VH-VL binders against p93756r25to151. Designs and how they scored, part 8

Target 1, 127 residues: p93756r25to151
Amino acid sequence: EIQLGSKLVVGENTLWVSNNGDFALGFFNPPGLLNRFSIGIWFNSNSIPYDQRKVVWVAGAGVVVSDNSSYFELTRNGELVLFDSLLGVPVWNSKTNRFSVSSALLRDDGNLVLLKDREEIVWQSFG
Below, E stands for the ipSAE of ESMFold2; O stands for the ipSAE of OpenDDE; V2 stands for 0.75 times the mean of E and O plus 0.25 times the DockQ between their complexes.

## First folded at step 2 (VH-VL)

Design r13 (framework fv_rilvegostomig_arm2; at its last look DockQ between E and O 0.04; V2 from the best seeds 0.00; counts 0 for: pae E 9.8 > 2, placed apart)
Fold by ESMFold2, look of step 3:
Structure r13 (fold): chain C 127 residues (1-127), chain A 123 residues (1-123), chain B 110 residues (1-110)
Amino acid sequence: as target 1 above (127 residues)
Amino acid sequence: QVQLVESGGGVVQPGRSLRLSCAASGFTFRSYAMHWVRQAPGKGLEWVAVISYDGSNKYYADSVKGRFTISRDNSKNTLYLQMNSLRAEDTAVYYCARHYRGYSTGYYGMDVWGQGTTVTVSS
Amino acid sequence: QSVLTQPPSASGTPGQRVTISCSGSSSNIGSNYVNWYQQLPGTAPKLLIYSNNQRPSGVPDRFSGSQSGTSASLAISGLQSEDEADYFCATWDSSLSAYVLGGGTQLTVL
């Protein structure tokens, strides 16, 4: 499980990974854009070359952030926030600050979920 | 295995045109942005242009804007540079280079380079 | 005039540590990740450092990069004669919408 306060940062080469390893959530450079990143979920198979992985979900319908220290955080208030460090603003959030989120989980089916009491789904990436 | 090969260089007079090609092999060309970089004799590297994987976005150095056009044919795994209105200061070795796509690392390097093709603009 | 400023030359003896500086601005190094390229005599450039401080496969760990504010630095520890080359810093400049490189530093191993 992904704990409150967990953060992914552009350039740190870190991922949130499902328990069985089949899915990863992280930053990627969208096709057609230079020096810009989105946060997305993709099938994380060692048998697929890194350059051929396909993104199956993108936060905020494809909003992008800069390449310098921008981050995706599960805040201590229970929100997922995509923050553009160059612009100094959040560009997307899950709007879950009032849902009593205790953690997040990237499930083995590729669905990112926010949990209340570590069990009740109160938000999910696949709507 | 991964390879970029430039061609089309030569000696041309000022004001004339020349088209460079870069043949790619050993990787999925249509998934990568591509660059042209040049190096004048005895000088450092100068970035010239970049084109997105599908050709929809292009950026140019100010020194070539309006005169050079970057393009690609993904069915032929080939990158192009059309150079019009050539000037003496365009004399250089021209390299093509692959822009690396990263998923979670912010990897922006030009990670694969060709060996270059020489363009000489002289009257 | 290069947008990024590097010393034109540097030198050292085998085994020493050498650093090469790269100075830019808020619109380039201050906002975007820095790459370093090595160009050995008579060859095409190759990527040496990406994302400020990351090494591609095959680059020895005696090469390291750093970035602070609007400046970047390449350090070479345990200098070897094969490190004699030109070194270029590079990054994206957001105000120019262009990739920019330093003028290069010619490293001599004495």
Scores: ipSAE 0.006, ipTM 0.628, lowest interface PAE 9.8, mean pLDDT 86
Fold by OpenDDE, look of step 3:
Structure r13 (fold): chain C 127 residues (1-127), chain A 123 residues (1-123), chain B 110 residues (1-110)
Amino acid sequence: as target 1 above (127 residues)
Amino acid sequence: QVQLVESGGGVVQPGRSLRLSCAASGFTFRSYAMHWVRQAPGKGLEWVAVISYDGSNKYYADSVKGRFTISRDNSKNTLYLQMNSLRAEDTAVYYCARHYRGYSTGYYGMDVWGQGTTVTVSS
Amino acid sequence: QSVLTQPPSASGTPGQRVTISCSGSSSNIGSNYVNWYQQLPGTAPKLLIYSNNQRPSGVPDRFSGSQSGTSASLAISGLQSEDEADYFCATWDSSLSAYVLGGGTQLTVL
């Protein structure tokens, strides 16, 4: 599980990985862009080159951030937020602060879910 | 006292150029992204452009792309808007505004505004 | 014409509660929190509400914001004569990579 307050930062090459290791969530360069990043989920396999890995979900469907310490965070209020630190703008938000989110989980099927009481799905990327 | 003061407005003919300035004081200018927002007479607010704190990233409204350039000189605490190929529809009061980026509190948006400077484009 | 849609006008009497709506799409209000700006006659805009429902220092609690789906709303309780102004909703649009605003709502206090 992903605890409240957890965040990924551009350039730190950190990932949220499903329990079985089959899926990863992290920053990637959209095609054609070298200095912009999106946050997404892909099938995590060492047999597939990075540039050939298929992204199965992208937060905000095309939203990009700068490479200056931008981050993706599960806030203490229970929201997923993508923040562009260079511009100082939140470019995407899950809008889940009223759902009493207690944690997040990248499921083994690639679905990112936000959980209430660690079991009830109140938001999901597949939805 | 946090303050923004615009200048450089005036009356110009279509096709001409004009350069606006915005002088910042009372805060660490180099730490903030800055915006230009304009308002045509009797009309609503229209966002024009934003520039990152270090000037390395810029975004523009479609209505001004290719004609306007936003820039800044952090050593002078000044924001600029170079306006080329001016059109009648560019007539407006132009405001500069500070972008607050307080993520920890979710605080963002344009929290400090100048008094505005008037640009009139007419033949 | 504006990316966000507001009613052009609203009105109320002193003491009443009035609401101003703001509608957008998935790429703006659907993805980002809305800010509200107040513009008194002959003055520069002022930040009234940020992050959907937060008030800057000095803004009374009779102003409140809400947001759901692709829509937002500004509520003004206990309407006062000094509330007569133009109100604009605004947010970042992820698809346009731009800040977008509503057309503004002129609030008249009768």
Scores: ipSAE 0.027, ipTM 0.709, lowest interface PAE 3.5, mean pLDDT 90
Fold by ESMFold2-Fast, scan of step 2:
Structure r13 (fold): chain C 127 residues (1-127), chain A 123 residues (1-123), chain B 110 residues (1-110)
Amino acid sequence: as target 1 above (127 residues)
Amino acid sequence: QVQLVESGGGVVQPGRSLRLSCAASGFTFRSYAMHWVRQAPGKGLEWVAVISYDGSNKYYADSVKGRFTISRDNSKNTLYLQMNSLRAEDTAVYYCARHYRGYSTGYYGMDVWGQGTTVTVSS
Amino acid sequence: QSVLTQPPSASGTPGQRVTISCSGSSSNIGSNYVNWYQQLPGTAPKLLIYSNNQRPSGVPDRFSGSQSGTSASLAISGLQSEDEADYFCATWDSSLSAYVLGGGTQLTVL
């Protein structure tokens, strides 16, 4: 369960992981790009090399950020935000600030969901 | 107090080049991302390009990508737009604008604008 | 050939309320916050609304913004003659990696 205010920062190489460990959400470098990062979900296997992993979902259909200070955050207002720190601008947002989001969950099937009252799905990555 | 002043516009023939400048004063220029926005005669606003506060990251509108280059010199508080391979469709008033970013996500816009400099591409 | 769609014109009489619409898609208004700019005849644009519904200092409260899904609206209440201007909506487009604007709405105060 991911709490309001939780953040992934490009330079920290941290991940949000499903309960059973099968899926991970984090930053990656899209093929062919230099100093550009996307946020995505992939099957989390330690036998798959970084450059060969298969990404099953990408925020904003492949939107990118730059700089190691850029971040992906579940804000205290209940939005998922991808922020480009060099430009100082959000480049993608879930727009869920009026959905009464209490938390997020990366499900064991790889679906990232935003929950109301910790149980009702009000937004999802798959769909 | 806070000002942006564009210069470098003029009348040029198709295929030629022109460099625009934007002089900033009254604020800490090096702390802000900066935009170029243009407006063709009698038409609406069209965003051209943005450059990060330190000059390391840039984005361009598809219509100018590969022809225009945005740059800045923070030691001179000046923003530039190098325009190559000019076309009749590039005829416009070119505005320099400051990128506003508030403390919260989503708090952005162009809060300070220059008066514009006119570029006319004609034969 | 603007990415965001606005009506080309709108009109009202002094004291009335006018709404200007702005339509986009999931990659722009559906994912990012909307700005509105006012351009008085012969002048540079002015930031009127940011973050969908916030006003910069000096903008009267009769100007308000709203957003729902892939659309946004600017409402002007208590219309005054000095509101006669072009109004533009704008936001970041994640698919284009570009800031995009609507074609503009020319507001006439009758």
Scores: ipSAE 0.052, ipTM 0.706, lowest interface PAE 4.5, mean pLDDT 87
ESMFold2 (binder alone), look of step 3: mean pLDDT 92; pTM 0.943

Design r2 (framework fv_rilvegostomig_arm2)
Fold by ESMFold2-Fast, scan of step 2:
Structure r2 (fold): chain C 127 residues (1-127), chain A 123 residues (1-123), chain B 110 residues (1-110)
Amino acid sequence: as target 1 above (127 residues)
Amino acid sequence: QVQLVESGGGVVQPGRSLRLSCAASGFTFSSYGMHWVRQAPGKGLEWVAVISYDGSEKYYADSVKGRFTISRDNSKNTLYLQMNSLRAEDTAVYYCAKDLSYRWDSYYGMDVWGQGTTVTVSS
Amino acid sequence: QSVLTQPPSASGTPGQRVTISCSGSSSNIGSNYVNWYQQLPGTAPKLLIYSNNQRPSGVPDRFSGSQSGTSASLAISGLQSEDEADYFCAAWDDSLSGPVLGGGTQLTVL
């Protein structure tokens, strides 16, 4: 379970992973772009090369951030925010500040969900 | 060189309509949400309306809902506010403003403002 | 009436620290980011603070923001005569489905 205030920072190469380890959420470089990073969910396996990973979801239809200090955060206001630190602006948001989000969970099926009262799904990556 | 220029203000009688325009330059207009904010003479700022970067989402202040329509033409880098059934209390300087967020999905703040256009509703 | 509550006026002398408060509710400041605007006489507003405490490029670090619960504050340290302006706080309001602003605080530099 991902708590309010949790971040992934591009330069830290950290991931949020499902409980069984089958899926990972983190930054990746879209093919052909130098120093540009998207946030996404993929099937997680040490045997699968980067260019063969099956990305099942990407934030903002592939919106990118520009540098190693950029981050993806579950804010204390209950939003998932992708912030570009070089440009100094947010580039994507889940728009869930209205939903009393208490936590996030990357489910074993690869679905990222935002939970109210730690049980009710109020937003999800799969639709 | 990032700039917003409002136009279309003027003096109009109650019950009439007026359309404001806001011409954008110096940034990728189609990538940002846009706001209209007004200020009555000697008063504070009042938010009026917002439109998402692609025009799919629109929100209005309760005071203008049902009378005003926000729209944009990304091919012309222009924002519009259609104001119908104007009332004396709509008298204000109207500013257009760019949302801070690239491909606006939420309201974070208005980082670029025009100089405003004056709308006076009187008989 | 304004949805967010600010004192109508504030004052200080050059070099002092002045704080402007902004009070809201759970539907606005309690659940959404706060931003602050400075409006010099006869000019359009300028974004001073966003995301509770972030400064746009070109805003001096003597301006700072904070948020706690349903309230926010703008602090101006090393007060200068050019800081004489109206200051507005703003936040999205979940109940109204739009941004709301404070009534503004007129800052006088004595």
Scores: ipSAE 0.005, ipTM 0.559, lowest interface PAE 13.6, mean pLDDT 85

Design r3 (framework fv_rilvegostomig_arm2)
Fold by ESMFold2-Fast, scan of step 2:
Structure r3 (fold): chain C 127 residues (1-127), chain A 123 residues (1-123), chain B 110 residues (1-110)
Amino acid sequence: as target 1 above (127 residues)
Amino acid sequence: QVQLVESGGGVVQPGRSLRLSCAASGFTFSDYAMHWVRQAPGKGLEWVAVIWYDGSNKYYADSVKGRFTISRDNSKNTLYLQMNSLRAEDTAVYYCARESYDYWSGRYGMDVWGQGTTVTVSS
Amino acid sequence: QSVLTQPPSASGTPGQRVTISCSGSSSNIGSNTVNWYQQLPGTAPKLLIYDNNQRPSGVPDRFSGSQSGTSASLAISGLQSEDEADYFCATWDDSLSAYVLGGGTQLTVL
């Protein structure tokens, strides 16, 4: 379960992982782009070779951030924000600041959800 | 019922400051994000700034960044716009607007507007 | 100065259908829902459409909205003289972190 205020920072190589370990959410370097990072969800199972792992969701239709101090945050307002620290601007936002978000959860099916009262899904990555 | 009333407009010289107020009544002010939107004489609407329901986040149009500050006092049901370093281009009617939202669907729009207060920046 | 592009004017006769277009980009209309505002002469704006195609209470069903890709449109069926007003489209722009509006369309009922 992911708490309000939690961040993933490009340079820290940290991940949010589903309870069964099958999915991970984190930064990755899209093929063909140097020093550009996207946030996404992929299959994290040890049975799948790294080079064959599929990205199943990407925030902001694949928008990129440009340096290793950029971050993805579940804000105190209940938003998921992808912030480009070099440009000094958010490049993507879930727009959920008024959904009474209490936490986020990367489900065992790979769906990232924002929860009210830790039970009610008020936003989801899979549309 | 639901009402927004702007005040504080007037005539000021370039480089001076002015503070606008917006008094809210008839609804739970602390549940809503609030916006300032302006309209120059004979021109279209230009968004100025927003402040979230709890004051935790603020966004500004590039034309006013570093000069204008949006704030609110939820205990007084009042929204403010502090305008510094005023320019002739800031001459406009300034509207206070409430942002409606539908929690379940994430829908938004400015559903309640004040009558506006006129700011004239002249030399 | 406007981020969203609207025609500056439109016209019609009573009973006609008129459509007002609004064009943007992937960072605004392509990523966020569109609002439409009506401003009658000498008055404050009024929310006419939200969430691309939804009407607030009190807005007649002859007003409708639509969105496709990076464009949106407002349709007014059965045009009436009291519809003579300025119409503005608006949405959030992710790249600017700002609420952006079109330049407005002045609708004249002939």
Scores: ipSAE 0.000, ipTM 0.521, lowest interface PAE 20.6, mean pLDDT 86

Design r4 (framework fv_rilvegostomig_arm2)
Fold by ESMFold2-Fast, scan of step 2:
Structure r4 (fold): chain C 127 residues (1-127), chain A 120 residues (1-120), chain B 110 residues (1-110)
Amino acid sequence: as target 1 above (127 residues)
Amino acid sequence: QVQLVESGGGVVQPGRSLRLSCAASGFTFSSYGMHWVRQAPGKGLEWVAVISYDGSYKYYADSVKGRFTISRDNSKNTLYLQMNSLRAEDTAVYYCARDYRWGDYGMDVWGQGTTVTVSS
Amino acid sequence: QSVLTQPPSASGTPGQRVTISCSGSSSNIGDNYVNWYQQLPGTAPKLLIYSNNQRPSGVPDRFSGSQSGTSASLAISGLQSEDEADYFCAAWDDSLEGYVLGGGTQLTVL
């Protein structure tokens, strides 16, 4: 499970991965946007190179951040936030601040979920 | 070993054409964007063109736009630069280079270069 | 002329810290990642820094990059004789729709 306060930073080569390793959540460079990054989920296979991967979900229908200090965070307030550090603004959030989120989980089926009391799904990436 | 090898350079007269090749080995070529970069004798580096991993996106320096065409054949692990209407100022060593980390324009693997001389 | 501006030369002595500047505009460094390349005499360039401040595997931590506004800097700490080379900054330019490089800085280790 992904705990409150956990971050992914563009400039770090870090991912949140499902328990079985089949799915990864992280930053990627959208086609044609060589200096911009989106946050998404893809099937995590050594056979699929980064610039060929099929992204199954993208936050905010593909909103982008502009620099390597930008980050994706599960805030202590229980929100998933995509923050553009160059612009100094959040460009997307899950809007789950009143859902009593305790953790996030990237499920083995690729669904990113926010959990209340570690069991109740209060938000999910698959919609 | 990860390697890029350029070929096709030579001496050519102004107004003629030349095609450069870059043979990739030791990595999954179809996974990476590729660049051409040139360096005139005793001068700095000048970027020429880039192509995405699947060939769907291509960009060119203004100095070569309309004259040069970048292409790739992923089945042959080969990058190409078709150079038409060559000018004396196109004289340079031409490097192919691999795009690093999803197209952030970092070129992490370079060939040794092939020399193109445009002279009469 | 080069789109990005670097000093044509820089120098230092072994063990010192040397900084190489790179100045651009809002359409390149102000909006896009900066890369730095090292070119030793007679060799092809080598990627030294990507994404403003990241090092590829095998690049010593004495090399670091930074970016602020429309400018970037390469810092070399603990300068060594083998660092004598040409250094180039580079970034994508939104208005030109192309990758642009600085004119290069020739670093001399005294």
Scores: ipSAE 0.006, ipTM 0.536, lowest interface PAE 13.7, mean pLDDT 85

Design r5 (framework fv_rilvegostomig_arm2)
Fold by ESMFold2-Fast, scan of step 2:
Structure r5 (fold): chain C 127 residues (1-127), chain A 122 residues (1-122), chain B 110 residues (1-110)
Amino acid sequence: as target 1 above (127 residues)
Amino acid sequence: QVQLVESGGGVVQPGRSLRLSCAASGFTFSSYAMHWVRQAPGKGLEWVAVISYDGSNKYYADSVKGRFTISRDNSKNTLYLQMNSLRAEDTAVYYCAKEGIRFLESYGMDVWGQGTTVTVSS
Amino acid sequence: QSVLTQPPSASGTPGQRVTISCSGSSSNIGSYTVNWYQQLPGTAPKLLIYSDNQRPSGVPDRFSGSQSGTSASLAISGLQSEDEADYFCASWDDSLSGYVLGGGTQLTVL
């Protein structure tokens, strides 16, 4: 599980990974968009060749951030926020601040969920 | 066959303008970022400019910023470099190059043209 | 002035291992991957190494790349006469918002 306050920063090249390792969530440079970064979920298993790996979700239909200090955070008030540090503004937000989010989980099916009381799904990337 | 063919080079006087073209074939031009890179006689490579696949993002070397404009016409599979206020130090062979894409990342300039020569002299 | 620093020349004999260095800073090699380009005399450059250490199809495994901190290296093992060329390292630089290349290393096979 991903705890409140957990953050991914473009320049740190870190990932949130599903329990079985089959999916990863992280920053990537969208093809053809120079020095711009999106948040996405993709197949992560090393047994799957690159030409068969696919992005299964991107935040905000592919909104981008501009620099290495930009980040994706599960905030302490229960929101997923994509923050552009160069522009100084959030470019995407899950808008879940009233959902009593306690944690996030990248499921083994690639679905990112926000959980209430660590069990009840109150938001999901799929749908 | 993936190809890039530059054209438009020539001899021009300082202060004048020149427009270079790069014709692309054998790949989906509209999916890739494109670069201009130059090489002065007997010198190394100097990156000039890059344009995103859709033309929405452009970056330039400081030496050409404000004078050169990169553009593309995806319907014609053609990349352009408009060069204004030309200086003697702009004398070079100009290459266009395609950025390679592998899965979720760009990985460098994987296809290059043969270059077109620009000579700025009085 | 090149932003990335390479030795201007390198040399070796057939069968030898030669290494070409490339030094940068935290704004380029320290934060972004390195590409290497080979330029044979009178020809356009060719992508030799990408993402620090990956080879495009058709590049012999005698060529390898590595990166540590703010520096990168290109290694050529089993040196052949046809390896005689100029070699350039390149990376993105976020302080310049652009690509930067090294000054090039002219490799002579003796």
Scores: ipSAE 0.014, ipTM 0.636, lowest interface PAE 7.5, mean pLDDT 88

Design r6 (framework fv_rilvegostomig_arm2)
Fold by ESMFold2-Fast, scan of step 2:
Structure r6 (fold): chain C 127 residues (1-127), chain A 122 residues (1-122), chain B 110 residues (1-110)
Amino acid sequence: as target 1 above (127 residues)
Amino acid sequence: QVQLVESGGGVVQPGRSLRLSCAASGFTFSDYGMHWVRQAPGKGLEWVAVISYDGSDKYYADSVKGRFTISRDNSKNTLYLQMNSLRAEDTAVYYCARDTYYRSGDYAMDVWGQGTTVTVSS
Amino acid sequence: QSVLTQPPSASGTPGQRVTISCSGSSSNIGSNYVNWYQQLPGTAPKLLIYYNNQRPSGVPDRFSGSQSGTSASLAISGLQSEDEADYFCAAWDDSLSGHVLGGGTQLTVL
């Protein structure tokens, strides 16, 4: 379970991973783009070669950030925010600040969910 | 501490074979792709081969295709390079190097061994 | 021969800024990240810059990288005597399905 205040930073080589390890959420460089990073979810299986892994969800239909200091955060206000640190602006937001989000979870089916009271799904990536 | 140690180099006659080993420690070997890179005496670096984290994908420089085979044993944290049909131009220091963890889809070599010398001469 | 083109040598004096160029094509630098390796005399190579402009932990901010189109540059500001080394650019090449390197630039600190 991902707590409020948790961040992924482009340059830190960290991921959010589902409980069984089947899915990972992190930054990747979209094909054909240099110095541009998207946030996404992919099937994280040892049976799939690392250069063949396909992204199954991308925030904002492929919005990108420009540098290694950019980050993806579950804010204290309960929003998922993709922030471009070079430009100094958020480029994507879940817009869930009124939903009383308590945590996030990357489910074993690859669905990223925002939870109220650790139980109720108030937002999801699959939809 | 993260470390790579190469071994298996030596002096060998043209047409013969050698197998190089690279022992990894201080990190989860099975999470990383691994490279072999060589350097002929007094010359620059030449990339030789890469193997994916699970051994299913392999890529080679044109100069070694059909002669060299890269492999790994994740249970032993060891990378190998089988070198067949050796030629004088294969004389070099051979380095093993760790690829970056998969995130961006591109390759970089962030940890290098000290190298092992292969001399092909009669 | 080397697939990426670098000048064979470069020089500077302590405190100066030196740049080393690297020229490629659309199948390598134009489509993939550029990495730079430093090789001090008698030692194994060390990753100096990765993914065009990122520094590994422990690399001082005097070293910076940039990339535009099919070319890349390594900049060394505040040049020091210990920077005397060979510098190599490298990138994945889609046409060759392999990693390619430049011929190296020998930097002399005068």
Scores: ipSAE 0.006, ipTM 0.542, lowest interface PAE 12.9, mean pLDDT 85

Design r7 (framework fv_rilvegostomig_arm2)
Fold by ESMFold2-Fast, scan of step 2:
Structure r7 (fold): chain C 127 residues (1-127), chain A 125 residues (1-125), chain B 110 residues (1-110)
Amino acid sequence: as target 1 above (127 residues)
Amino acid sequence: QVQLVESGGGVVQPGRSLRLSCAASGFTFSSYAMHWVRQAPGKGLEWVAVISDDGSNKYYADSVKGRFTISRDNSKNTLYLQMNSLRAEDTAVYYCARDEYSTGWYRPYYGMDVWGQGTTVTVSS
Amino acid sequence: QSVLTQPPSASGTPGQRVTISCSGSSSNIGSNTVNWYQQLPGTAPKLLIYSNNQRPSGVPDRFSGSQSGTSASLAISGLQSEDEADYFCATWDDSLSGVVLGGGTQLTVL
């Protein structure tokens, strides 16, 4: 379970992983773009080569950041935010600040969900 | 102190085999992709192979496919290159190098930021 | 033959600005970021530029990189005698599924 305040930073190459390990959420370099990183979810199976792991969801349908200090955060007010540290502005936001989000979970089916009271789904990536 | 030390080079006859090792220290070896890169006498750099941080993915230059095998032992912080069916054109200094290859990147190469001093392989009768 | 094309040599005098070109194709430089490596005589290569234009800590500001289309360039301003070295560009090639490098450019400081 991903707690409020948790971050993924481009330069740290850290991931949020589903409980069974089959899916990962993190930064990736979209095809055809140089020095640009998107946040997404992909199949994380050891049997599949990294360059062949299919991305199943991308935040903002192609929103990118270009700096190693840029980050993706579950904020303390319950939003998922992609922050561009070079520009100094958020470039994508789930807009869930009024949904009473208590945590996030990357489910074993690859769906990223935001939970109220750690049980009720109030937002999801596959929707 | 971050360090890579290659070993196992030497003089071998054509058709023989040789295994190179690269000992890593001063960093979390299991978090990094590793490359082998070679340089023939008086020539430029030629990339040989890369292995992902967990060893699940490997890529090779066309010139060595089917003859060379890259592997790693994360419990021993060691990278290997098994070289079979050696040819005169395999004569080179062989470097190991560290890369930051992460799961989810569309390409298994970011940049080789730490290099060893190299070990010399001479294929000659 | 190298996959990426660099001039085999370049030269300059102290204080000058020199540039080294690197030409590729859509499957390599056109789709992936370029790195530059410096090799001083008798030493192992050193990463000089990554992600087209970023410098590792310890690399002076006078080194800069750029990329446009299927080509990349390394620029060295305020050239110094210690810059005399071989310079290599490198990137990933999608069609070959491997790292490709230029043939190297030997820079002489006159």
Scores: ipSAE 0.007, ipTM 0.564, lowest interface PAE 10.1, mean pLDDT 86

